# VH-VL binders against Putative bifunctional riboflavin kinase/FMN adenylyltransferase (ribF): the designs that were tried, part 14

Target 1, 179 residues: Putative bifunctional riboflavin kinase/FMN adenylyltransferase (ribF), of Geobacillus thermodenitrificans (a4it50)
Amino acid sequence: MKVHEANQGLTLPGSVVAIGAFDGVHQGHQAVLRQAVERSRQLGVESVAYTIDPPPRCRFQGSRMLTTLQEKLDRFAVLGLNHAVVAHFDERYAARRVDAFIRELTALNPREVIVGQDFRFGRNREGDVALLRRHFPVRIVQTVCCADGQRISSTRIRELIERGEWEQSTVLLGWPLSS
Key: E = the ipSAE of ESMFold2; O = the ipSAE of ESMFold2 at other seeds; V2 = 0.75 times the mean of E and O plus 0.25 times the DockQ between their complexes.

## First folded at step 7 (VH-VL; framework fv_axatilimab)

Design e4 (from b2 with heavy chain F105Y; at its last look DockQ between E and O 0.67; V2 from the best seeds 0.00; counts 0 for: pae O 7.7 > 2)
Fold by ESMFold2, look of step 7:
Structure e4 (fold): chain C 179 residues (1-179), chain A 123 residues (1-123), chain B 107 residues (1-107)
Amino acid sequence: as target 1 above (179 residues)
Amino acid sequence: EVTLKESGPALVKPTQTLTLTCTFSGFSLSTSGVGVGWIRQPPGKALEWLANIYWDDDKYYNPSLKNRLTISKDTSKNQVVLTMTNMDPVDTATYYCAHRGYDFYSGYPFDYWGQGTMVTVSS
Amino acid sequence: DIQMTQSPSSLSASVGDRVTITCLASQGISDYLAWYQQKPGKAPKLLIYDASSLESGVPSRFSGSGSGTDYTLTISSLQPEDFATYYCQQYYSYPLTFGGGTKVEIK
């Protein structure tokens, strides 16, 4: 798997791009990422995971990260992604973030962009996926629930870890707990 | 149109617990990235942030209030509730609830505010 | 904990004046700064977000500038309706903190 910085200008003749913070690469994230790998093979193009470091919740909300960046990238590689593009916060682009994001995605020539139901893009109340759909074909992967019907999320996994519910947290995460 | 409205008692006695409810419309706390916060303003003084709660039940509190605060939500009723224990005359203020959110890249400031509710703490 | 220091605490200016309000953060906040206007008896109203982005419906005479720790709100031509107190607020990290406010009196 090749790893790129978002500002390095990666250009592809075609791709399937999965977008997300992917903190922990839990089973809900894996559904998104596996869809991207599968669709890229069907379309004869390369798969890309577009991610951000640190995750927005950690940067702006104070939540603890479930993985280091390197651990996250290693998990992408295990899932079979061809590329990872890592966006880092860059102070000089704060006011132009939407335009820069669209330009970076456009250079990848996406045949499909794949996001989870929780994905947010911009302040627009009309649904963040609709904004992205104005520029690219977008596929939404439904929220993944565990066997008892509850949503798999990084927030719930952190709560289980804090309570010492190691067996359940490992099931939801789908990887060994990091130290 | 986004609206928020605070409700609760106008007067509490020292040591009592204050319960405030924020009722809103024009958005939902089922929407990913959406949050509601509480901010207070003593008469003639600056604004002070109290707490935030988000769509996924993440909660954040001002540490200066020593765990006197509890925030909760009822998404089906479009409500957020703040409780503040052990009220003191210095807590006399107008209390506001306000909308904010975050997306893939960024967090955002409070863009919609309620009208505020004045709470006086007096024996 | 990021402290926000506004100056001046109050000012008096004539209609048509250029007014400048300064906000100093105790550490870098990466342009995660908002400006609010508050009129007597009313809730704060968002004017500027991300240090320099104008909120929808806000008159173009308002502008924000600065970076790092030093930020400025400018009113290019003060109008009678601009009588208010102005607050800066950082949303770079918890706890969220506001400046002390700047009261602008029209004279």
Scores: ipSAE 0.168, ipTM 0.712, lowest interface PAE 4.3, mean pLDDT 85
Fold by ESMFold2 at other seeds, look of step 7:
Structure e4 (fold): chain C 179 residues (1-179), chain A 123 residues (1-123), chain B 107 residues (1-107)
Amino acid sequence: as target 1 above (179 residues)
Amino acid sequence: EVTLKESGPALVKPTQTLTLTCTFSGFSLSTSGVGVGWIRQPPGKALEWLANIYWDDDKYYNPSLKNRLTISKDTSKNQVVLTMTNMDPVDTATYYCAHRGYDFYSGYPFDYWGQGTMVTVSS
Amino acid sequence: DIQMTQSPSSLSASVGDRVTITCLASQGISDYLAWYQQKPGKAPKLLIYDASSLESGVPSRFSGSGSGTDYTLTISSLQPEDFATYYCQQYYSYPLTFGGGTKVEIK
């Protein structure tokens, strides 16, 4: 898998792009990423995971990351992605606007963009899936729930870890726990 | 149209626990990225952030209020509840709830505010 | 914690004046800065987000500028409805913090 910085101008002749923060690459994230790999193979193009590091939640909400960036990238590689594009959350990146994001995606020539049901990519109204669909074909992957009907999320997994519920947290994560 | 409204007692005694409810419409806490925060303003003084709660039940508290705060939500009722223990006359303020979004690139500021509710802590 | 220092704390101005209010952060906040307007007895109203972006429905006489630690709100030609208290707020990291406010009064 090749790893790129978002601001380095990667251009592809075609792609399927999965977008998300993907903290922990839990089973809900895996549904999005696996669909990107499968669709890219069906369409004869390359698969891309477009992600941000660290997630804005870590800066504005104080959430602890479930993985290091390298652990996240390793998990992308295990899932079979061809490329990862990493947008680093630093001073220059934090000032970015939705139109810059759209230009970066356009350079990848996506045949499909795949997002989770809860995805937003800009400020509340201008960054929703409808805006993204004006530029690209978008497929939405439904929320993944565990057997008890609760949503699989990084927040739920962090809560389970904090409570010492190791077996359940590992099941929802789908990987060994990070230290 | 997004609206928020604070409700709770106008007067509390020192050491009592304050419970405030924010009832909102025009958005849902089941919507990804959405949060509600509480901010207070003592008479004639600056705004002070208290706590945020998000759609995924993530919670953040102002550390200066050291374990006095609890925030919770009832998504089905479009309500957020703030509880503040051990009230003191210095906590006399107008209390606001406010809407906040979050996205992939950035956080958003408090874009919609309630009218505020004045809470006085007596002698 | 990121401290936000506004200046001046108050000012008197006439209709038509250019008004400049500054906000200084104790560390860099990467343009995660909002400006709010608050009239007596009312809730704050968002004017500017991301340091320089004008919220929908806010008159173009309001503008924001700056970067890093130093940010400025400018009202290019003060109108009667602009007499209010103005607050900056950083939303770069928790805890979220506000400036002390700048009261703009009729001269």
Scores: ipSAE 0.013, ipTM 0.557, lowest interface PAE 7.7, mean pLDDT 82
ESMFold2 (binder alone), look of step 7: mean pLDDT 92; pTM 0.946

Design e5 (from b2 with heavy chain G101D, light chain G28D; at its last look DockQ between E and O 0.65; V2 from the best seeds 0.00; counts 0 for: pae E 2.6 > 2)
Fold by ESMFold2 at other seeds, look of step 7:
Structure e5 (fold): chain C 179 residues (1-179), chain A 123 residues (1-123), chain B 107 residues (1-107)
Amino acid sequence: as target 1 above (179 residues)
Amino acid sequence: EVTLKESGPALVKPTQTLTLTCTFSGFSLSTSGVGVGWIRQPPGKALEWLANIYWDDDKYYNPSLKNRLTISKDTSKNQVVLTMTNMDPVDTATYYCAHRDYDFFSGYPFDYWGQGTMVTVSS
Amino acid sequence: DIQMTQSPSSLSASVGDRVTITCLASQDISDYLAWYQQKPGKAPKLLIYDASSLESGVPSRFSGSGSGTDYTLTISSLQPEDFATYYCQQYYSYPLTFGGGTKVEIK
């Protein structure tokens, strides 16, 4: 898998791009990423995971990350992604962040963009899924729930780990617990 | 239009527990990235952050006060509740609730504030 | 904890003056800095976020600048409605902290 910084100007002749913070690469994230891999193979193009480090929840709520960046990238590689594009929050983005993001995606020539149901970008919903759909075909992946009907999320997994509920946290995560 | 309004007692006695409710409209605390915080301001003094609660029920407290503070939400009623124990006259202040959020790329400061509610603590 | 030192604590100025207010953080806050305006008896109003980005509906005479630990709010030509107390606030890390305020009064 090739790893790129978001500002490097990666250009592809075609792609399927999955977008998300993917902290922990838990089973809900894997649903998104596996669809990107599957769709890219069906369409004869390469798969890309577009992610951010650190995850916004960790930075702005103060939550601990479930994985380091390298652990996250290693998990992308295990899932079969061809590329990862990493945006960093400490990079100074101009007030035109939405425009820059659209330009970065356009260079990847996405045949399909895949996001989770809760995906948001841009301040005050300025860059929502509807805007993204004006530029690209967008697929929304349904929220993945465990057997009890609760949503699989990084926040819930972190809470389970903090309470010492190791078996359930490992099941939801789908990977060995990190350090 | 986003609005927030604080409610609770205007007067409490020392040692009593204060309960404040923030009722809001124009946004939902079920929306990913959304949070509500509490900030207070003693008369003539600077603003002091107290606590935040987020859409996914994560909670953060000012460490100087965290043994006295509890924050909770009722998303179906668009309410956030702050409880502060063992009130003292030094806690006399205007108490505000305020909205903030974050998205995929960034986080933002408190952009919408309630009008505030004055709480006086005296014997 | 990140301490925010705001100066001056107060100033007197005339309508039309250029006013500058400084905010010093005890460590690098990477532009996660907001400026608020507060009039007596009212809630704070967000003016500037991300150190230099103007909030919607805020007049262009307000501007923010600086980086790292040193930040400045500038009012290029003070208007009668600008007499207020101004606060900086960092949102780089918890606990969230405010500066002590700068009261801008008519001379």
Scores: ipSAE 0.434, ipTM 0.787, lowest interface PAE 2.4, mean pLDDT 87
Fold by ESMFold2, look of step 7:
Structure e5 (fold): chain C 179 residues (1-179), chain A 123 residues (1-123), chain B 107 residues (1-107)
Amino acid sequence: as target 1 above (179 residues)
Amino acid sequence: EVTLKESGPALVKPTQTLTLTCTFSGFSLSTSGVGVGWIRQPPGKALEWLANIYWDDDKYYNPSLKNRLTISKDTSKNQVVLTMTNMDPVDTATYYCAHRDYDFFSGYPFDYWGQGTMVTVSS
Amino acid sequence: DIQMTQSPSSLSASVGDRVTITCLASQDISDYLAWYQQKPGKAPKLLIYDASSLESGVPSRFSGSGSGTDYTLTISSLQPEDFATYYCQQYYSYPLTFGGGTKVEIK
């Protein structure tokens, strides 16, 4: 798998792009990423995981990341992604991050953009799936739930780890809890 | 139209527990990325952030007050509840609830505020 | 914790004046800075987010600038409705913190 910084200007003749923070690369994230790999093979293009480091909620004090960036990238590679693009947007231009994001995606020439059901982009939801669909074909992957019907999320996994509930956290995560 | 309204007692005695309810409309805490926070302002003084709660039940507290604060939500009632223990006269303030978002990249500041409710702590 | 220092704490100005208010963060906050206006007896109103982005419905005479640790709110031509207290607030990291406020009074 090839790893790129978003600001390095990766250009592809075609792609399928999965977008997400992917903290922990838990089973819900894996559903999105596997779809990108499978669709890219069907369409004869390369698969890309577009991610952000650090995830926004982990920038707040008191939140811990489920994985380091390198662990996250290693998990992308295990899932069969051809590329990872890592965003670290310039803070001096925070207000322009929507335009930069669309520009970076456009350069990848996505045949399909794949996001999870909880994907959120932009204030007041104006930059969510509707904005993305103005530029690209977008496919939404349904929220993955465990057997008891609860959503699989990084927040829930983090809570289980903090309570010492290792078995359930490992099941939801789909990877060993440490590096 | 987004609205928030604080409710609770106007007067609390020292050592008592304050319970405030924020009732809102025009948005839902079931929506990904949505949060509600509590901010207070002592008379004639600056604003102080207290706590936030988000759609996925993630919670953040001001560490100077963290052992005194509990925040919870009832998504079906469009309510957020703040409980603050061991009230003292220095906690006399107007208490506001306010809406904020975050998304894939970032968090945003408080864009919609309630009118505030004045809470006086006096014997 | 990130301290936000506002200056001046108060100022007197006339209608039509250009007014500037400074907010200094104790560390780089990467433009995660908001400005609020508060009139007596009212809740704060968001004016500017992300250091320089104008909130919907806010007059264009308000602008924000700066980066890193140094941020400025400017009112290009002060109007009668602009006499209020102004607060900056960082949302780079928890705990969320506000500046001490700047009271803008009519001269």
Scores: ipSAE 0.387, ipTM 0.770, lowest interface PAE 2.6, mean pLDDT 86
ESMFold2 (binder alone), look of step 7: mean pLDDT 93; pTM 0.951

Design e6 (from b2 with heavy chain R100E S106T; at its last look DockQ between E and O 0.56; V2 from the best seeds 0.00; counts 0 for: pae O 3.4 > 2)
Fold by ESMFold2 at other seeds, look of step 7:
Structure e6 (fold): chain C 179 residues (1-179), chain A 123 residues (1-123), chain B 107 residues (1-107)
Amino acid sequence: as target 1 above (179 residues)
Amino acid sequence: EVTLKESGPALVKPTQTLTLTCTFSGFSLSTSGVGVGWIRQPPGKALEWLANIYWDDDKYYNPSLKNRLTISKDTSKNQVVLTMTNMDPVDTATYYCAHEGYDFFTGYPFDYWGQGTMVTVSS
Amino acid sequence: DIQMTQSPSSLSASVGDRVTITCLASQGISDYLAWYQQKPGKAPKLLIYDASSLESGVPSRFSGSGSGTDYTLTISSLQPEDFATYYCQQYYSYPLTFGGGTKVEIK
């Protein structure tokens, strides 16, 4: 898998792009990422995971990260992604516009863009995914639930870890915990 | 169209607890990344941030107010409530609620404000 | 805690003047800085976000500049409706903090 920094000029003749923070690469994230890999193979193009480090919840709400960036990238590689594009928080991102993000995605020539149900971007835009659909074919992957009907989310996994519920957190995460 | 409106008592005696309600429309606290904050301004003085609450019930408080603050929300009523204990005449101020939030890339400042409610603390 | 030092605390100016207000953060805030305008008896109004981006509906005579710890609000040609108090505010980290304000008065 090849790793790129956002805005470093990656251009592809075609792609399937999955977008998300993917903190922990839990089973819900894996549903999105596996769809991107499967669709890219069907269409004869490369798969891209577009992610951000640190995740917005960690930066703006102080939540603990489930994985380091390298752990997240290693998990993308295990899932079979061809590329990862990593956006980093820094002062240059404070002025980033929607247009710049759309231009960056356009350079990847996406045949499909795949996001989860809760994906949002852009200030004050209801149904933030609607803007993406004006530019690209967008597929929304429904939130994955565990066997007992509860949503698999980074928030729930963090709560289980904080309570010492290691066995259940590992099941929802789909990877071993380390530290 | 986003609007916020503060409500609560105009007059409070020292040591009493102040409860303020922010009622809003044009957005929901069910929306990922959305937050509401409280800011106060004593007459003729600067603005002072008090507390924020987010869609997922994360909360942040101004540490200068030494655990006097509690913020809560009722998403179904489009309301946020601020409670401030042990009121003192120095807490006399206009109290504002305001909208803010974050998204995938960045955070946002307070872009929509209520008109404010004046609270006087006197005996 | 990030302290925001705003200067001057007040100034007198005439219609048509160029006005500059400065805001100094006690540490870097990565352009997470807002400028607000407040008229007596009214709520603050957002003018500038992300240090230099104009909020929708704000006249282009307002501009923001700076980086790191040093930030500036400029009014290129002061109008009668611009006589107000102006505040900077960082939203880089909690606790959120405001500058002390700058009152712009008619000469």
Scores: ipSAE 0.227, ipTM 0.684, lowest interface PAE 3.4, mean pLDDT 85
Fold by ESMFold2, look of step 7:
Structure e6 (fold): chain C 179 residues (1-179), chain A 123 residues (1-123), chain B 107 residues (1-107)
Amino acid sequence: as target 1 above (179 residues)
Amino acid sequence: EVTLKESGPALVKPTQTLTLTCTFSGFSLSTSGVGVGWIRQPPGKALEWLANIYWDDDKYYNPSLKNRLTISKDTSKNQVVLTMTNMDPVDTATYYCAHEGYDFFTGYPFDYWGQGTMVTVSS
Amino acid sequence: DIQMTQSPSSLSASVGDRVTITCLASQGISDYLAWYQQKPGKAPKLLIYDASSLESGVPSRFSGSGSGTDYTLTISSLQPEDFATYYCQQYYSYPLTFGGGTKVEIK
């Protein structure tokens, strides 16, 4: 898997791009990422995970990250992604961040962009999935729930870890807590 | 049109617990990335951040006041509640609630504020 | 904690003057800085976000500049309605912190 900085201007002749913070690469994230790998193979193009470091929730809210950046990238590689594009929190500062994001995605020539149900960008209603769909074919992967009907999220997993509920957190993650 | 309005007692006694409610419209705390914060301002003094709560019930508190603060929300009522224990005359201030949030890339500052409610702490 | 130091604490200026207000952060904040205007008896109003981006509906005579730890709010031609106290605020990391304020008085 090749790792790129978002500000490097990666250009591809075609791709399937999965977008998300992917903190922990839990089972809900894996649904998004696996679909990107599957679709890229079907379409004969390369798969890309577009992610951010640190995740905004962790950066602005002080939440503990489930994985280091390297651990996250290692998990992408295990899932079979061809590329990871990493946007760094401080590098995505510009006032027209939505436009810059669209330009970066355009350079990847996505045949399909894949996001989870909760994906959002832009202040207030500046950017959203509808805006993204004006530029690219977008697939939304439904929220993944555990057997009890509760959604799998990085926030819930982090809370379980903080409470010492290691067994439940590992089930939701789908990876060992230590490597 | 985004609006926020603070409500609660104008006068509390030392040691009492203050409960403030922020009622808002024009946005929902069920929307991913949306948050509401509380900020206070003693008469003639600077602004001081107190706490934030987000759409997914994640919460953040000013560490200097953390053991005294509790923030909660009721998304169906468009309300956020701040509770502050053991009030002291130095806590006399105007209390504001304000809209903020984050997205995939970044966080945002407080772009919409309530008009504030003055709380006086005295015997 | 990131401390925000504003200067001056107050100033007096005439209509038409260029006014500058400085905000110094105790560490780098990567342009995650907002400027607010607060008139007496009113809530703060967001003017500038991301250090230099003008909020919608704010007159173009307001501008923000700076980077790293040093940031400036400029009013290019002061108007009578600009009488207010101005605050900077970092939103780079928790706890969120504000500057001490700069009171601008019209001569």
Scores: ipSAE 0.356, ipTM 0.751, lowest interface PAE 2.7, mean pLDDT 85
ESMFold2 (binder alone), look of step 7: mean pLDDT 92; pTM 0.945

## First folded at step 8 (VH-VL; framework fv_axatilimab)

Design f1 (from e1 with heavy chain S106T; at its last look DockQ between E and O 0.60; V2 from the best seeds 0.00; counts 0 for: pae O 3.3 > 2)
Fold by ESMFold2 at other seeds, look of step 8:
Structure f1 (fold): chain C 179 residues (1-179), chain A 123 residues (1-123), chain B 107 residues (1-107)
Amino acid sequence: as target 1 above (179 residues)
Amino acid sequence: EVTLKESGPALVKPTQTLTLTCTFSGFSLSTSGVGVGWIRQPPGKALEWLANIYWDDDKYYNPSLKNRLTISKDTSKNQVVLTMTNMDPVDTATYYCAHRPYDFFTGYPFDYWGQGTMVTVSS
Amino acid sequence: DIQMTQSPSSLSASVGDRVTITCLASQGISDYLAWYQQKPGKAPKLLIYDASSLESGVPSRFSGSGSGTDYTLTISSLQPEDFATYYCQQYYSYPLTFGGGTKVEIK
């Protein structure tokens, strides 16, 4: 798997791009990433994970990341992704953030963009999947729930870890806990 | 149309617990990328952020007040509740709730605010 | 915690004047900065987000600029309805923090 910084201008002749923060690469994230790998093989193009480091709400002062960046990238590689593109939280996107993001994706020449049901971009009330769909074909992967009907999320996994509920944490995560 | 409205007691005695409710319409906390925050403003003074809660039940508190604050949501009623313990006259302020959108890159500033509710702490 | 220092704390200006308000962050905030307007007895109103992006419905005489730690709100031609207190706010990291405010009085 090749790793790129978002600002380095990776260009591909075609791709399937999965977008997400992917903190922990938990089983809900894996559903998105596996769809990208499967679709890329069906379409004869390469798969890309477009991610951000650190996740916006996983700040050193307020939240603990489930994985280091390298651990996250290693998990992408295990899942079979060809490329990872990493945007850093402190990258300058403030002005014209939408345009910059669309330009970066356009350079990847995506045949499909794959996001989870909870994906948001921009401030509008109905989400920005419609914005992405003006530019690219977008596939939405449904939220993965555990047996008790609750969503699998990084927030819930962090709470379980804080409570010391290690066995349930690893079930939801789908990987051993980080040291 | 997005609206928020704060409700709760106008007068609280020192040491009592304040409970404030934010009732909103035009959005839901079941929607990804949605959050609600609480901000207060003592009379004639600057704004102070208190707490945020998001659609996925993630919560953040002002560290200077964290042992006194609890934020929760009732998605079925379109409500967010803030509880502040051990009230003191210094906590006299107008209390606002506000909508805060969030996306893949960042949280945004507070774009819709309630009208505020004045809470006076005195015996 | 990121401290936000606004200056001036107050100012008086005439209709038509260009008004500039500054906001200094205690560390870099990567343009995650908002400006609010608050009139007496009213809730704050968002004017500018992401340092320079104008919120919908806000008059074009308002603009934001700056980067890093230094940010500026400019009113290009002050109007009578612009009498208010203006606050900056960073949303780079928790805790979210506001500046002390700048009271703008119309002469």
Scores: ipSAE 0.342, ipTM 0.761, lowest interface PAE 3.3, mean pLDDT 85
Fold by ESMFold2, look of step 8:
Structure f1 (fold): chain C 179 residues (1-179), chain A 123 residues (1-123), chain B 107 residues (1-107)
Amino acid sequence: as target 1 above (179 residues)
Amino acid sequence: EVTLKESGPALVKPTQTLTLTCTFSGFSLSTSGVGVGWIRQPPGKALEWLANIYWDDDKYYNPSLKNRLTISKDTSKNQVVLTMTNMDPVDTATYYCAHRPYDFFTGYPFDYWGQGTMVTVSS
Amino acid sequence: DIQMTQSPSSLSASVGDRVTITCLASQGISDYLAWYQQKPGKAPKLLIYDASSLESGVPSRFSGSGSGTDYTLTISSLQPEDFATYYCQQYYSYPLTFGGGTKVEIK
């Protein structure tokens, strides 16, 4: 898997791009990423995970982040992604505007953009997926729940880990716990 | 139109647990990227952030208050609830709830605030 | 934790004056800085986000500037409704922190 910085000018002749913060690469994130890999193979193009490090609301290091950046990238590689594009939180905010983001995606020539149903960008967040669809073909992957119907989330997984509930946390993550 | 309103007791005694409810309209905590936070302001003093909760139940707490705080939400009622244990006279303040969105790239400041509710802690 | 140091703590000014208020962060915050206005008995009102962007409906006499650790709110021509307390706030990292406030009083 090749790793790129956002805005370094990566251009592809075609791609399938999965977008998300992917903290922990838990089973809900994996649904998005696996679809990107599967679709890219069906379409004969390369798969890309577009992510940010760290997620803005999770700037706090340690127990609030499920993975380091390298751990996240390693998990992308295990899932079969061809590329990862990493946007760094400390980059100039103006370069992270909606129009700059759209230009970066356009350079990847996405045949599909795959997001979870909860994806949002920009301050005007109503219909963020609908806004993205005006620029690209977008596939939405439905939110993954555990057997009891509860949503899989990074917060729930962190809580389980903090309580020592290792069995349940690994079920929600879909990966071995980090030492 | 976004509105928030705080409710709860105006007076509590030291050691009691304070429960405050933020009732809001014009947005939903089922919407991705939406969050609500609590901020307090002692009379004549600066603002102090307490806690945030987001649409996906992710929670952040001010570490200076250790485990005194619990934040929760009821998305169907458009409510966020804050509890604070072991109240002390120093906790006398106006308590605000406020809307805080984020997106893929960044978080934003508190753009919509409730009117606040004054809580006095006295023996 | 990022400390926000606001100066001055108070100032006295006349209608029409240009006033400046400074906010110093204890580490770089990459322009993730907001300015709020608060009138007595009222909730804070967002004026400026991202260090220099005006919130919708805020008069153009308000402006924000600065970078890194040093940020400034400027009111180019003070109006009667601008007598208030002003707070800066960083939202670069948790815990979210506010400056101590600057009270702008009538001279």
Scores: ipSAE 0.302, ipTM 0.722, lowest interface PAE 3.2, mean pLDDT 85
ESMFold2 (binder alone), look of step 8: mean pLDDT 92; pTM 0.948

